VHH binders against Gluconolactonase (gnl). Designs and how they scored, part 8

Target 1, 316 residues: Gluconolactonase (gnl), of Zymomonas mobilis subsp. mobilis (q01578)
Amino acid sequence: NGSTIGKITKFSPRLDAILDVSTPIEVIASDIQWSEGPVWVKNGNFLLFSDPPANIMRKWTPDAGVSIFLKPSGHAEPIPAGQFREPGSNGMKVGPDGKIWVADSGTRAIMKVDPVTRQRSVVVDNYKGKRFNSPNDLFFSKSGAVYFTDPPYGLTNLDESDIKEMNYNGVFRLSPDGRLDLIEAGLSRPNGLALSPDETKLYVSNSDRASPNIWVYSLDSNGLPTSRTLLRNFRKEYFDQGLAGLPDGMNIDKQGNLFASAPGGIYIFAPDGECLGLISGNPGQPLSNCCFGEKGQTLFISASHNVVRVRTKTFG

## First folded at step 1 (VHH)

Design h18a (framework vhh_5c3l_4)
Fold by ESMFold2-Fast, scan of step 1:
Formats: structure tokens, C-alpha cells, sequence
Structure h18a (fold): chain B 316 residues (1-316), chain A 127 residues (1-127)
């Protein structure tokens, strides 16, 4: 009812086709420990979002507000002492099967959830016999292949975790036939990712403050990376400007505009790499991830203790 | 309740040195990454340095790299910033901050602990 945060900043007149700077950033959910992984479920017309440290997945509708969808969302209770920072679900997407596919930090797996029965099943929990660290985000190809990231954020002491089995933090591709490829092992903190609409490019965030990058990978016809280039380094925004957040979640519209979490908020990049604008929270408030919902024009954003909604002129 | 209290600021000549301290209480200090953040007159906040909970990893802004050293004493719940070769451009209020970050947290922090910082200590570099 008029509860809003932040502001929208225009860097290019090209933003005007996507978003008006006067659009309110409306608060739809509050009192979340850390909001993450929003996903819109078309068949029920509802939003799901994760709270990874709280081990809760919540549901929102405009008519009913916020309710609990899964508790626990990730690791079964009781949580093993000293092993998890984030025992819950994280990033989510609706799969081609209509199930909710979950990057599940606490179970250390890609899970799927039936949106009606709430029954859960493991999709994949290991690569060549070694368990994943803590899957964070995922993105579907039109072929039904799923790309996902596996940083150590769910684990106590991160890379130094006693239960970490891999000596890297990976980016993976799971084919519809079950083939699992490790496509990148050299990133320190792989986090959010998105495919371009033509699937020739994979965007990947690295949320390490020493290397706060968004990378663009060129993909071959099999969906495997052949090279990468830097979209942007956010070291200046983080260290010189003191802006909140690190490169995190992202999503992409049908025109190929990238909506990416980074220090300062959600940055909007055109397909050519030009930065068009920025959606910011209140001073000091990171915006960690986003999804398109409703009929594809509403952008939902996880904003620390809040989930917010922004009406756009584009379609996701 | 996270509480942070900075000290050690003052007036110093260009090329001089100062050591800032931050006394921390109300949380498990060794489990949190800590930062030094500054605000120059008429400017926004700038993160100058970060340190991991164990003290094993540090980062520095390019403007201070080679001149400033961040350190911590987990037994005393105290964060330090050793500032050498000070420049007029280093004039600012310096804040100690507990770094609530999903990227660096060692335990599950409550939302109200996010972006906690102290009241600040003034550093003036002038001839």
C-alpha cells in the first residue's frame, strides 16, 4: 500500500523501452532473514522465494500475501551442528516438466518439487562420486538442459569446510539424458547465471569481492563453453563507491536484456553490453536475485529482508 | 546486538601514520568478516579494506593498497587499521563494519545485523 524502497537510475535513453525511472519499487514481503531465488509459478499464479539461512521456502500471492510453502526447504531438521551456514533452498526455476527445480544448499543437490503435492526428489547430488558443495542457482536451456552453480556458501567455513569434497567451485551442465558436464572449475565464487535467448551466451556471476565479475561465455552448438569475455568488473562499485552487494543472481528478458545483481542493486545490460540503468534498494541494502512473473512483465527482486516488485515494459 | 566502537583518529601531517582500532561486542567476532569503510567530506561511503574471520584473507581498495594494513585480534574482539604514508585524500570519517554478507558469513545472522557499523572516528590529513 505504497510501501516502497530505493530508486531507479537511468544511464542510457535506451532504458526507456524497458523501465520508467518513476516506477515504484513496491515491498511485497518483509521479515525475511535473507531473501533469494524468486520464481513465478504460472499454473498457480504465485511467487515462491527462498530464505536459505532460515531453511524456509515461502509463497506469495497478491490476494493472500506471504505463507510458508516448505519448512524445512533444504536440509532436514535437526541441522548438523557447525556444518551449514545456509541449510535451505536457494535459486529456483520451473522446469519443462512443470516441477520446481531447486538449487538446494542444505541437501547439496539439484532437487525438484511438485508444486501441488510438495513432494521432493533428488535430480543430481554428485559429480563423479563427489558430493556438490552447495548449489546456488540454475537456468534452463530450451532443450531441457540445466546449467547450475556450486559455490561453498551453504557450508560453514566455505572453501575450508570439513565436509567439502570438491577442490573447486564449479559450473555444471546437466543434459536431459542425465549427462553431467563440469563446464567451469576456475571461478572462486560462481553464483548467478543466465542464457541469452538465442543460447549462444551464458552469463555467470562471480561473487568474490577480490574478483567481483560478470563473465560471458560463448557456447557451441552442444551448449558447452568455448571462450569467455568479461562483461563487467564491479571492484570500483564495491571498494571505491562502497555500494552494497556482490555479483549474485540474474535473469534475462526476451530481448536479451540482462538484469543482474551487483554492488548497488540490479543492473540492466543491453545485449551489446551497454549498461542502461540500475534498480537500487535503500542505502546499504543488497538486491540479490530476480525473476519475471505474472504475464512476464513484472520483475520480482529479492532485496535482503524484503521481496519487492517492479512493473516493467519488457517481457521475461 | 552487534556493537562496534572505533578509536585512534586524529590530525596528522601528510606522510604520517595512524592506527585505528575497533572494539566489537554482541556477536561471535571470529565468525564474521570485518571491514573498514570511510566517508570523505561531501562524498559517499568507500570500502577501504576487508578481513576474513580467521584473518587469513585480506583485500584493499587500490587507493590504499601498499599503505594500509588491516588486522584483527580475535582474543580481544578488536579490529585494526594501520595507516601509513597518509595523504590529504585520506581525510574522512572511518567506520568499522561487521560485514553481513551471504558471501562471507560463517553463521546465520539475523536481518537486523545487516550492514552494522560503528559511530566512526575522524581522520584529518593536513599540513
Amino acid sequence: as target 1 above (316 residues)
Amino acid sequence: QVQLQESGGGLVQPGGSLRLSCAASGFTFSSYAMSWVRQAPGKGLEVVSDISGSGGSTTYADSVKGRFTISRDNAKNTLYLQMNSLKPEDTAVYYCAADYSPWELYDTLSAEDFDSRGPGTQVTVSS
Scores: ipSAE 0.007, ipTM 0.287, lowest interface PAE 9.4, mean pLDDT 88

Design h18c (framework vhh_nb_b201)
Fold by ESMFold2-Fast, scan of step 1:
Structure h18c (fold): chain B 316 residues (1-316), chain A 126 residues (1-126)
Amino acid sequence: as target 1 above (316 residues)
Amino acid sequence: QVQLQESGGGLVQAGGSLRLSCAASGFTFSSYAMGWYRQAPGKEREFVATISSGGSTYYADSVKGRFTISRDNAKNTVYLQMNSLKPEDTAVYYCAADYSPWELYDTLSAEDFDSWGQGTQVTVSS
């Protein structure tokens, strides 16, 4: 009797080990301005998700439904007029310290939040004295290093923002010892990212309609990129097929299957790069990001004004 | 959640002007694309103008050069300045809002907008 949306499309029989095409896409949250950055908090068994334009971070449990976790989630109220499009939190991951690490669009920083006290602290807010644009998503290495993206989406007028200090939109790596490396400055709209389980590859989405790409970077033993190759270009899906969304958030299961937001929904790629299937919302509905939660076999997806869940056969 | 309230419609003679306003509440206005659509009796809802969160504007060919869309983020209001009005402009005018995480450089169809106002009637006498 629960609400469901969309459909699952199978491109390869290899999808059958990951997901059944008949699996319902269940709506668990509605009336969100823009859902983003879902993260499952194992200590407490709850989902957190961001609403960046609303400056709210929400919490969901199966028993209690949706409640406010942080308001404001990012920039302190009142928001300065004309400076921010997305004053709130965005992408989130549970860090090795058990804190919620937040790509905080409005504070223009990587923040961490205590899940019990809800106290916030700044991890890093600048590179060589210049403030970040608006951090969007992050992903942890097993070493405790964190990779994050810094597109201009939080700032009014994007690249032409009056408060933008950097002449690029970066991808960064913060080492556990505090060393901050700029690892890519050539992407127009770096967005979601994920590490392969063996950490030899970093996936990065570019959410520019002129170059709607998912890139794969080869990493050396220090976690730094040595080369990149194109996983997929989505211009056909966006322009020719008119599918909603752009390459956005992503996550990866323990087998190395990539679940990546792109025009049409969440695409599932095998470790070898074969596209196995697609999870779609309603026509015209972008699916922006995802995470694994509960017992590791539930995929939560931010789906425009909704958050949805899909039961998987794979473990995240 | 999202609430949109149009005002400024009315009866005007051909060649006259009207300024429509749409007051928005319940969301972070500066982050939303805003649009104006119109519907004449017996016709489908048609595009008039849109303005992105970044301020980029797009117009239907039938109104280009006569109508101007603008926004005031401090007042959570989108405006449609309508000049050189024609009897063919007679319609109910609807305000629409949609959140776009990306800067829009293309016109949006009615299906792309999730939130709509109740409409305001514009009647242009010949």
Scores: ipSAE 0.000, ipTM 0.283, lowest interface PAE 10.9, mean pLDDT 90

Design h19b (framework vhh_8emy_2)
Fold by ESMFold2-Fast, scan of step 1:
Structure h19b (fold): chain B 316 residues (1-316), chain A 125 residues (1-125)
Amino acid sequence: as target 1 above (316 residues)
Amino acid sequence: QVQLQESGGGLVQPGSSLRLSCAASGFTFDDYAMHWVRQAPGKGPEWVSSISWNSGSINYATSVKGRFSISRDNPSKTLYLQMNSLRPEDSAVYYCAAKLDYGEWSTRYDEYDYRGQGTQVTVSS
């Protein structure tokens, strides 16, 4: 209803080219169990976002507000008792085919959804015969390869889940020809990810409170990682400052500025790794993920029980 | 598999104290923020208190602040609520609830991953 929350904090004057600290953080949706995976659908000019615990995918437009797009969004009803914590859809991106590609927590797969017919199909649901845990987020390369994370968050009891088949929580790359590569198996809670515009870097969040990190992987010409470095450890923000959230979803603008969920809100990092600013919600409110929309300059943020909108000076 | 079992409720006089316990099993207790929520007859659920996984963050509803103390013992997988200076308006079923700890202070009962069956607290003469 046009209410605003939170604040924008400037850490560097370099933020001024991206965002004004006086920009309002507008609430566009409320009463969501856990908002996640916002994606702007350019062909149709609408926002989709997930509510993974509720097993609902919602649609938003400025004139019509919020409506149900898919229910169930992930696992078919009825949900098997004691097996799923998050049976719904999670992270989403529009693919090169114009379909909505979904990290589907409850179906334990990467899915495609036709935005017009709402027909669903499985892209991939296993690696070498073992079912994925609960795919969480995904990001496309220009060539049409899709990178995705597979933490256990959708499964009851996480790593100790009775239905978990893999002994790790992976980061995968699916090529357009169907080749599936496991590119990282050593992260405890891989979550959000994004490619730099030149595709030389892959950013990956680890949402483990014991290791609340954002990693940067250097990629070779085949899109495979050769090394990694730490972008930032958020232990101080989480433990010493008591800030809400853990490293979660992220997105990137055309200049390579990273907008990353972490304790305190959405942090903005320049391509050189300097932290420029922070978008925060209400005290104690995690901001879990984000996407660009509305001609490319509007940042939509999933903010716990809310979805919010921030108008920027940059293009996503 | 997952269980939260509350205990320690009862009938007491105004001004008395009670200590509630919640025994957790079937999940990794250390990964979860723990909450106490109460519901009086004819009313909706009311959030009472929250404690983060490591006890580093603790919050109370204004109605109980200064009278109630939340604590947890991770080795024994137990949550506690020490209730002092009890009032008739504290009469309710008290529920233990768990939510994966993202630092969020949920005040809504339906937003928890797990909840117990509740323990009745009655404060009257």
Scores: ipSAE 0.013, ipTM 0.435, lowest interface PAE 7.7, mean pLDDT 91

Design h19c (framework vhh_nb_b201)
Fold by ESMFold2-Fast, scan of step 1:
Structure h19c (fold): chain B 316 residues (1-316), chain A 124 residues (1-124)
Amino acid sequence: as target 1 above (316 residues)
Amino acid sequence: QVQLQESGGGLVQAGGSLRLSCAASGSIFSSYDMGWYRQAPGKEREFVATIYSGGSTYYADSVKGRFTISRDNAKNTVYLQMNSLKPEDTAVYYCAAKLDYGEWSTRYDEYDYWGQGTQVTVSS
């Protein structure tokens, strides 16, 4: 491709240590139905990304471009009529075992995928006997615990889905020993999440237009939330400014800077909560999620029908 | 069936403290996530604090550092310790119980029980 989109906006001179406003936003993939959940696989030097409505997981390398990695990526074909809005894989992370851990909307589970053999296995698909709604994103602690969100976005009619078993949309923590904790049940649309590098904070997006918030939870030594504070409400950006997208995916660099999807693009927040800058797509183009890859300084962003990359000065 | 009854409300001066109690009867208490909500005149009901069945807690920004939620499973009681009270804390405070969704209930209406509320009035 070699084309560029969008722009970078500076809100604080503190952005200069992270990203130059003149950095091009390079298109690396196009013609995707809805790009989501990018993850860099270091041991193979490739990017994987999801297309949840299309039920496809794609692979990208700079030399070979885009190819299909898994089809179907989530729910087995044929998909039951009228039950799934997003049958595919969504958010992904490389786990401590070197497998690709997948928030699988259509299978309604956290899955593992072997990056070499492409064999899949279920990690967890229920909480106390009730099937998950449609897991959306996940994030690992250094101890191997995994935090994940379970909004209804994979299901037709969302909260009113005929197959939804839970009366809430949860945030969960799965411990390395297999213990599953429900850590938040009060969010309407929990979506992206990330741990601070010191693991004292968990960031969680709520992608509800009525409450378009990014929350920060304080964690105890067991990785459980003790309190929360509001990082930012995006009502003005969404309704008053008409900016595209809602709080969605996120990732964090080694310095604790948060890169979070919200109306207008990927916002960059310092560890103290100051908003430093914004990476935007073309007018009307949502930027839904991001990950660091290559030598650790490349930010990959899922951008509606595109995947793009931005060279940063920081390490992820 | 779970019944919730709040107590401990009243009139207090700004900067003062109150301890609210919520006594649960009827069902096994230790399986429930317990919460406090409040409603001021002319406003919608807002979240205050929750304590999950596993013991972790979570607070609204407006009360963080001033309020502490705790539970005593042996007494089937949840507490809300309210310190450094402000006039804007004036509201009816409601205790709520949510089953930790799916262990032994098959109906939605068994997951969400509410008390009748207790009035807290903070004078300037």
Scores: ipSAE 0.000, ipTM 0.112, lowest interface PAE 20.2, mean pLDDT 88

Design h20d (framework vhh_8ghr_2)
Fold by ESMFold2-Fast, scan of step 1:
Structure h20d (fold): chain B 316 residues (1-316), chain A 126 residues (1-126)
Amino acid sequence: as target 1 above (316 residues)
Amino acid sequence: EVQLVESGGGLVQPGGSLRLSCAASGFTFSDYSYIGWVRRAPGKGEELVARISSSGGSTSYADSVKGRFTISADISKNTAYLQMNSLRVEDTAVYYCAADEYGLGWDIEASRYDYWGQGTLVTVSS
């Protein structure tokens, strides 16, 4: 595009190893209803991103720009009247099988998509016989286990949805052998998540304005949580400062720096929990999710009607 | 259960003014609520024209209406308002009141709202 948005704010000199404050936030896609779940597909060198309310998954390359990859991306047409807010795909990751693994809000499932043929298949759609609410984001362990969140955002009336079968909003772990574990049922709005590079920590966002938290879970050798601590509460940023967004998507670099959506933009946290800096959109513009791509140093960010790109000094 | 009832629509000449009201019942405006006005003209997509936090601390407007429309809320009356000044023919649309009690942080996407009114028609014509 050549147009830019927002600004980068430095909170600590430790940011200088990761990102220069003068780095432009470049607009690469526009006119999206709500951009979400960007993922870089290395085998093919392209970006995919979701538009969950529009039920579209889009593709971007620097040479060709934006095109439609899947339409519908989630729920099949026709969409049942009054049952869905977000019928589309949401968060995505490339799995160990080279397929695109999708948190599919409208299908209420974790799905796989072949990036070449675009054929889809269901991975898992229920826990102990009850259908998921609307899976939102996912993250892989090195062994191939997948962690995912299941908030009610895809469903009309959220927790009061007529089709909601679970009385909680869960965080789940699906092991490579097919074992599905409910690892957290006490969060009101679990959303984005990420594993530390050594897989001793799982970060989980809660996008509830009453409890706008990023949590850190300590994991045992089986990848199951043993305790949690609060990384940060964003109530003051949301209510006192009026900043746009709530804790949403996140990603992590190879050094363990966390890039997390929260009120005001993408916050950068060091592995020790210090907040180093903030990538902001224009006033009132939420930045909802991010991924690393190209040669591993480019951060792509879903930014409301835009997708933007930031060149970093770190590797994802 | 939850209802949003719009009023104040009608026919007005270009350059005129209208004040839309949205009365909520079964749902109380709280510190966590966002109220928006979304319009839809035939053949066009939905456009969020104005949004307010019920705490009154944050307002936002579409570029097409900025400086002409003003959104406000009276928490004690559980009512939101849209003051529409310097109306243009292109403002002709059905205007919907929408409310989000969970505040998902999306400033622009209309489908993020939990509750919707029936809509009120605004026609700007000479």
Scores: ipSAE 0.000, ipTM 0.153, lowest interface PAE 16.4, mean pLDDT 88

Design h20e (framework vhh_7d4b_2)
Fold by ESMFold2-Fast, scan of step 1:
Structure h20e (fold): chain B 316 residues (1-316), chain A 125 residues (1-125)
Amino acid sequence: as target 1 above (316 residues)
Amino acid sequence: QVQLVESGGGVVQPGRSLRLSCAASGFTFSSYAMGWYRQAPGKQRELVASISGSGGSTNYADSVKGRFTISRDNSKNTMYLQMNSLKPEDTAVYYCAADEYGLGWDIEASRYDYWGQGTQVTVSS
């Protein structure tokens, strides 16, 4: 609709290779209860995005605007009373099969959706016989392995949910051959994740306000973590500065620059860990997730009740 | 700087009514889900009611359904809790909270950006 919000803040001159501080943050969708999990579908040239509390998945094109793609997007209607906080779809990626792979909070599974027929199928819904909490986000390796997070956010009362079967909130790796590995069980609120372009590093956000961290895991040749280091702790931004949001979704460009949701907006980190800049919404507006789309240079951002677009100089 | 300030608490007899108010400042009020929690002596803090940023969605604890009504006025940056047919079991400190995710149907403490200082409600004969 052509309105703009927010501000781009430059912390390093290295930002100039990625985007200009004068670049408009354009509103492309509004009246969303909570926008999440944007994904660009290259074959059809359209954006999909989730609204997990509303149980809707929407589609956007510049010519046609916003339309409903799936309703319900996650849990079948009617939703059981008192059991679900977020019954809908959440994070999404286009898989190597051309299907939309969905972290489905309400179905408590990784699902895949045919972008043409809209038919759905379950990929995986349990680990060793216990149902997932509520999968939140996912990221593909070049070999077709999928990494995903399983925080309790879809469930009413979170860790104290009556239907929660696992006593942890996991990060998992599903191999193309169907092997499912639990690769991290010690995070309180694992949320967004991304692989570096060389796949030697896995970034994982923890959206716990008591431990609002982005972690970096070193991966071996089999894609399994061997160690981790802290990229950044956002306690100061959250508690001292009162900035909106917690470490949430993320994505990465072809040069390895990380675009990560955290208190204040989308932070841009160089591969060496330097923070280069920040894309912010309006005061008090969380920016929860992002993806690259169009010709690979446009960054789409889920921004609370909005979805916004920022034209960058980099390629996703 | 974000502030949430509760008012309207007090001492009332069973069967009477109170209206709590929560005045918010320092953030984009209409973009945040808001909620009321309460904590009785010796018990954990529990959700009472929540409301979405637009006011279009509300949720209530089973113990207060039909008796309490949550509402908001985004032009005044204020949220309300109308408490009717008060019972001694409603005695608690009532806290205003803002949820960063804008989820008005269910608000959990682990996702709250901001909390007020609380206001005491006492229902006694």
Scores: ipSAE 0.000, ipTM 0.194, lowest interface PAE 13.1, mean pLDDT 89

Design h45c (framework vhh_nb_b201)
Fold by ESMFold2-Fast, scan of step 1:
Structure h45c (fold): chain B 316 residues (1-316), chain A 125 residues (1-125)
Amino acid sequence: as target 1 above (316 residues)
Amino acid sequence: QVQLQESGGGLVQAGGSLRLSCAASGRTFSSYAMGWYRQAPGKEREFVATITSGGSTYYADSVKGRFTISRDNAKNTVYLQMNSLKPEDTAVYYCAASPDWEELFYSGRSEYDYWGQGTQVTVSS
């Protein structure tokens, strides 16, 4: 067995249908520079996860443990001096073509990777002729459209980067026919995102300590936002309680429960917005992102220098 | 809930065309993602094409530009139009349906996936 860390805190008895508070949080990987973007690859039964500052994508299986899947994972080596803070891959999802779709900070693009040959190709790298900042995370609709965020985190000096071409940090929707829509330009640090199962809502994290929010966008029948409301502001958790992390990655189960990275760990929100519980690592340890795997009832969490696993009663 | 039946396979000469059909029974056809897979003797089952509930299409690199997947929700049928057929396209072709398109890449059966019995396509030189 692996070691365990952290704890699960219950805020509502509604958590009991999703997760048992006594469930261990098991360490499955260690010695990662910064773990991010876990994705479960069902065809092959393995986990992939990113280490964006290290420019490595790693693979985990229960039987073999951790191995290198891609090195470099993002930007080709050698990395240009002074241009990249995070040259690697970040968020990932399995696409409807069976390939791994990657928010690639270093190539500044949405990429896809063949999981067998490991060959890479560019999906999209610009909007109206201007290169993306550094795509961070992505989420597929059932129609095959992909939503993704484009904060400046991969670039040295962030918004003040010498190679940044856009005057904003965007949220985009790429249709399968190739149409690219800028759906939000007003967020300072868009990061994680997820669609509700009925696709009427898009959740988006803003990882700015000055505005540490999770937003909920209402979507029309074309998957485009019509309005937004605030799910939660985490200024109190970050500044008053001194909890580690900022709103970051997220994922959603088949019942519409949101599992969202924020100060203190992974928060669990019901579809009505009630906060049901919190999965925490060690004191001071940010939990940055998560995905479901292992027949859909295991939540994998990127936890700073670790990757951890939590068994759930719900299906992702 | 859903039953799938493939048809349209057969023997064809290299460079020829075939149209495969997959008839689905079930009320929920229009909400399902549909896919085509193939398996040649001694080889692994491989992905060919997917069409989502919204009508978006994705193809394996080996068939892009030659094969076209489409669906007719009124007839509860998905099609695979195969043009410029090659001997290496010889395989049993399987239709698959899932309310969750990610499940279409799972090689085993699940309670969310429905598979047909397959239809043989043989391409002669």
Scores: ipSAE 0.015, ipTM 0.538, lowest interface PAE 8.0, mean pLDDT 90

Design h45d (framework vhh_8ghr_2)
Fold by ESMFold2-Fast, scan of step 1:
Structure h45d (fold): chain B 316 residues (1-316), chain A 127 residues (1-127)
Amino acid sequence: as target 1 above (316 residues)
Amino acid sequence: EVQLVESGGGLVQPGGSLRLSCAASGFTFSDYSYIGWVRRAPGKGEELVARISSSGGSTSYADSVKGRFTISADISKNTAYLQMNSLRVEDTAVYYCAASPDWEELFYSGRSEYDYWGQGTLVTVSS
């Protein structure tokens, strides 16, 4: 690689414990149609990332570079005409079973993939008999419950899709015993999500230009939301400043610092909600999602046609 | 289709009590699994303060109101109540009644086929 993009902007001296503004944003992958859902697989020491419009999941290592991991990654070929905008895999996390758990737009399900055999199985594809829209991202609790979002982005015509069965775009919690709960139905475009390390808070992005918000939900002892507050509205950044992207993917470090995609790049929020800094791509380049990898301090970021990495001082 | 009408709000001094009522029209509470009360303070987010099962009467409360608020429902009258005791200045909010087919749908803030939210009733705790 050797190529770099963008810049790091410091808003608070509290950023200095997390990231230096001089840290290069290194390009590790290029020629991606739309990079999304990076996940680091510790047992093989490799990065996986999705290309949902292309229906490909790719693998990266520093020694071998980029290779195809799954093609198709989501919906089987041929794709039905006029039904899918994004037929591929999207957000991913390594589950407690060591499998890759996938928010899969094309199969309209939470899937799991064996990282060695590449065999796939369905975890859940419906809520009370109605098929999901197109699951987008997911996040595990320490107990093994999985939270996930179900916006319509995989479907042609979004909310007006001919195959959409639900009248809402949900946020769900799947418990280890198989119980599936709808925990939020009122968001227009739920997208990225993350749990605080103490699991008292769930962060959820809404990627609607009319309501470009990141919400914080307070969770009870059963992991269920009881209240929400607005972390930030990005209307000014999107409309007044013309910055690229909308609230999208996110991840969290062990200290509770949130790394969240929004107009302008990846914003870094302290646990108290203070915005500490911003990792930006080149002008007009959205940064859509991120994960920690390698020995826990490297932040990988999906950056439109690129995947990039940033060396941090914090641990995910 | 579904409408909820809240009443019983008003101005009360700290330490006082109020009883909120929620009357349903266009549906019965027995058609839904849970009835709840959600509040929103000016400039702040939404908080589920209490919920009750329509079938079993089991209740749950936010930590901020436990021991002070009591939810109840009269299914035959299609009416839910929130008894608020030992009111504090921080209880000042608009209180909304919501009915949900599932306990996890109480944060439904949009309108779709069904209106899960009433118009709200203002509770002001001040002298």
Scores: ipSAE 0.000, ipTM 0.161, lowest interface PAE 17.5, mean pLDDT 87

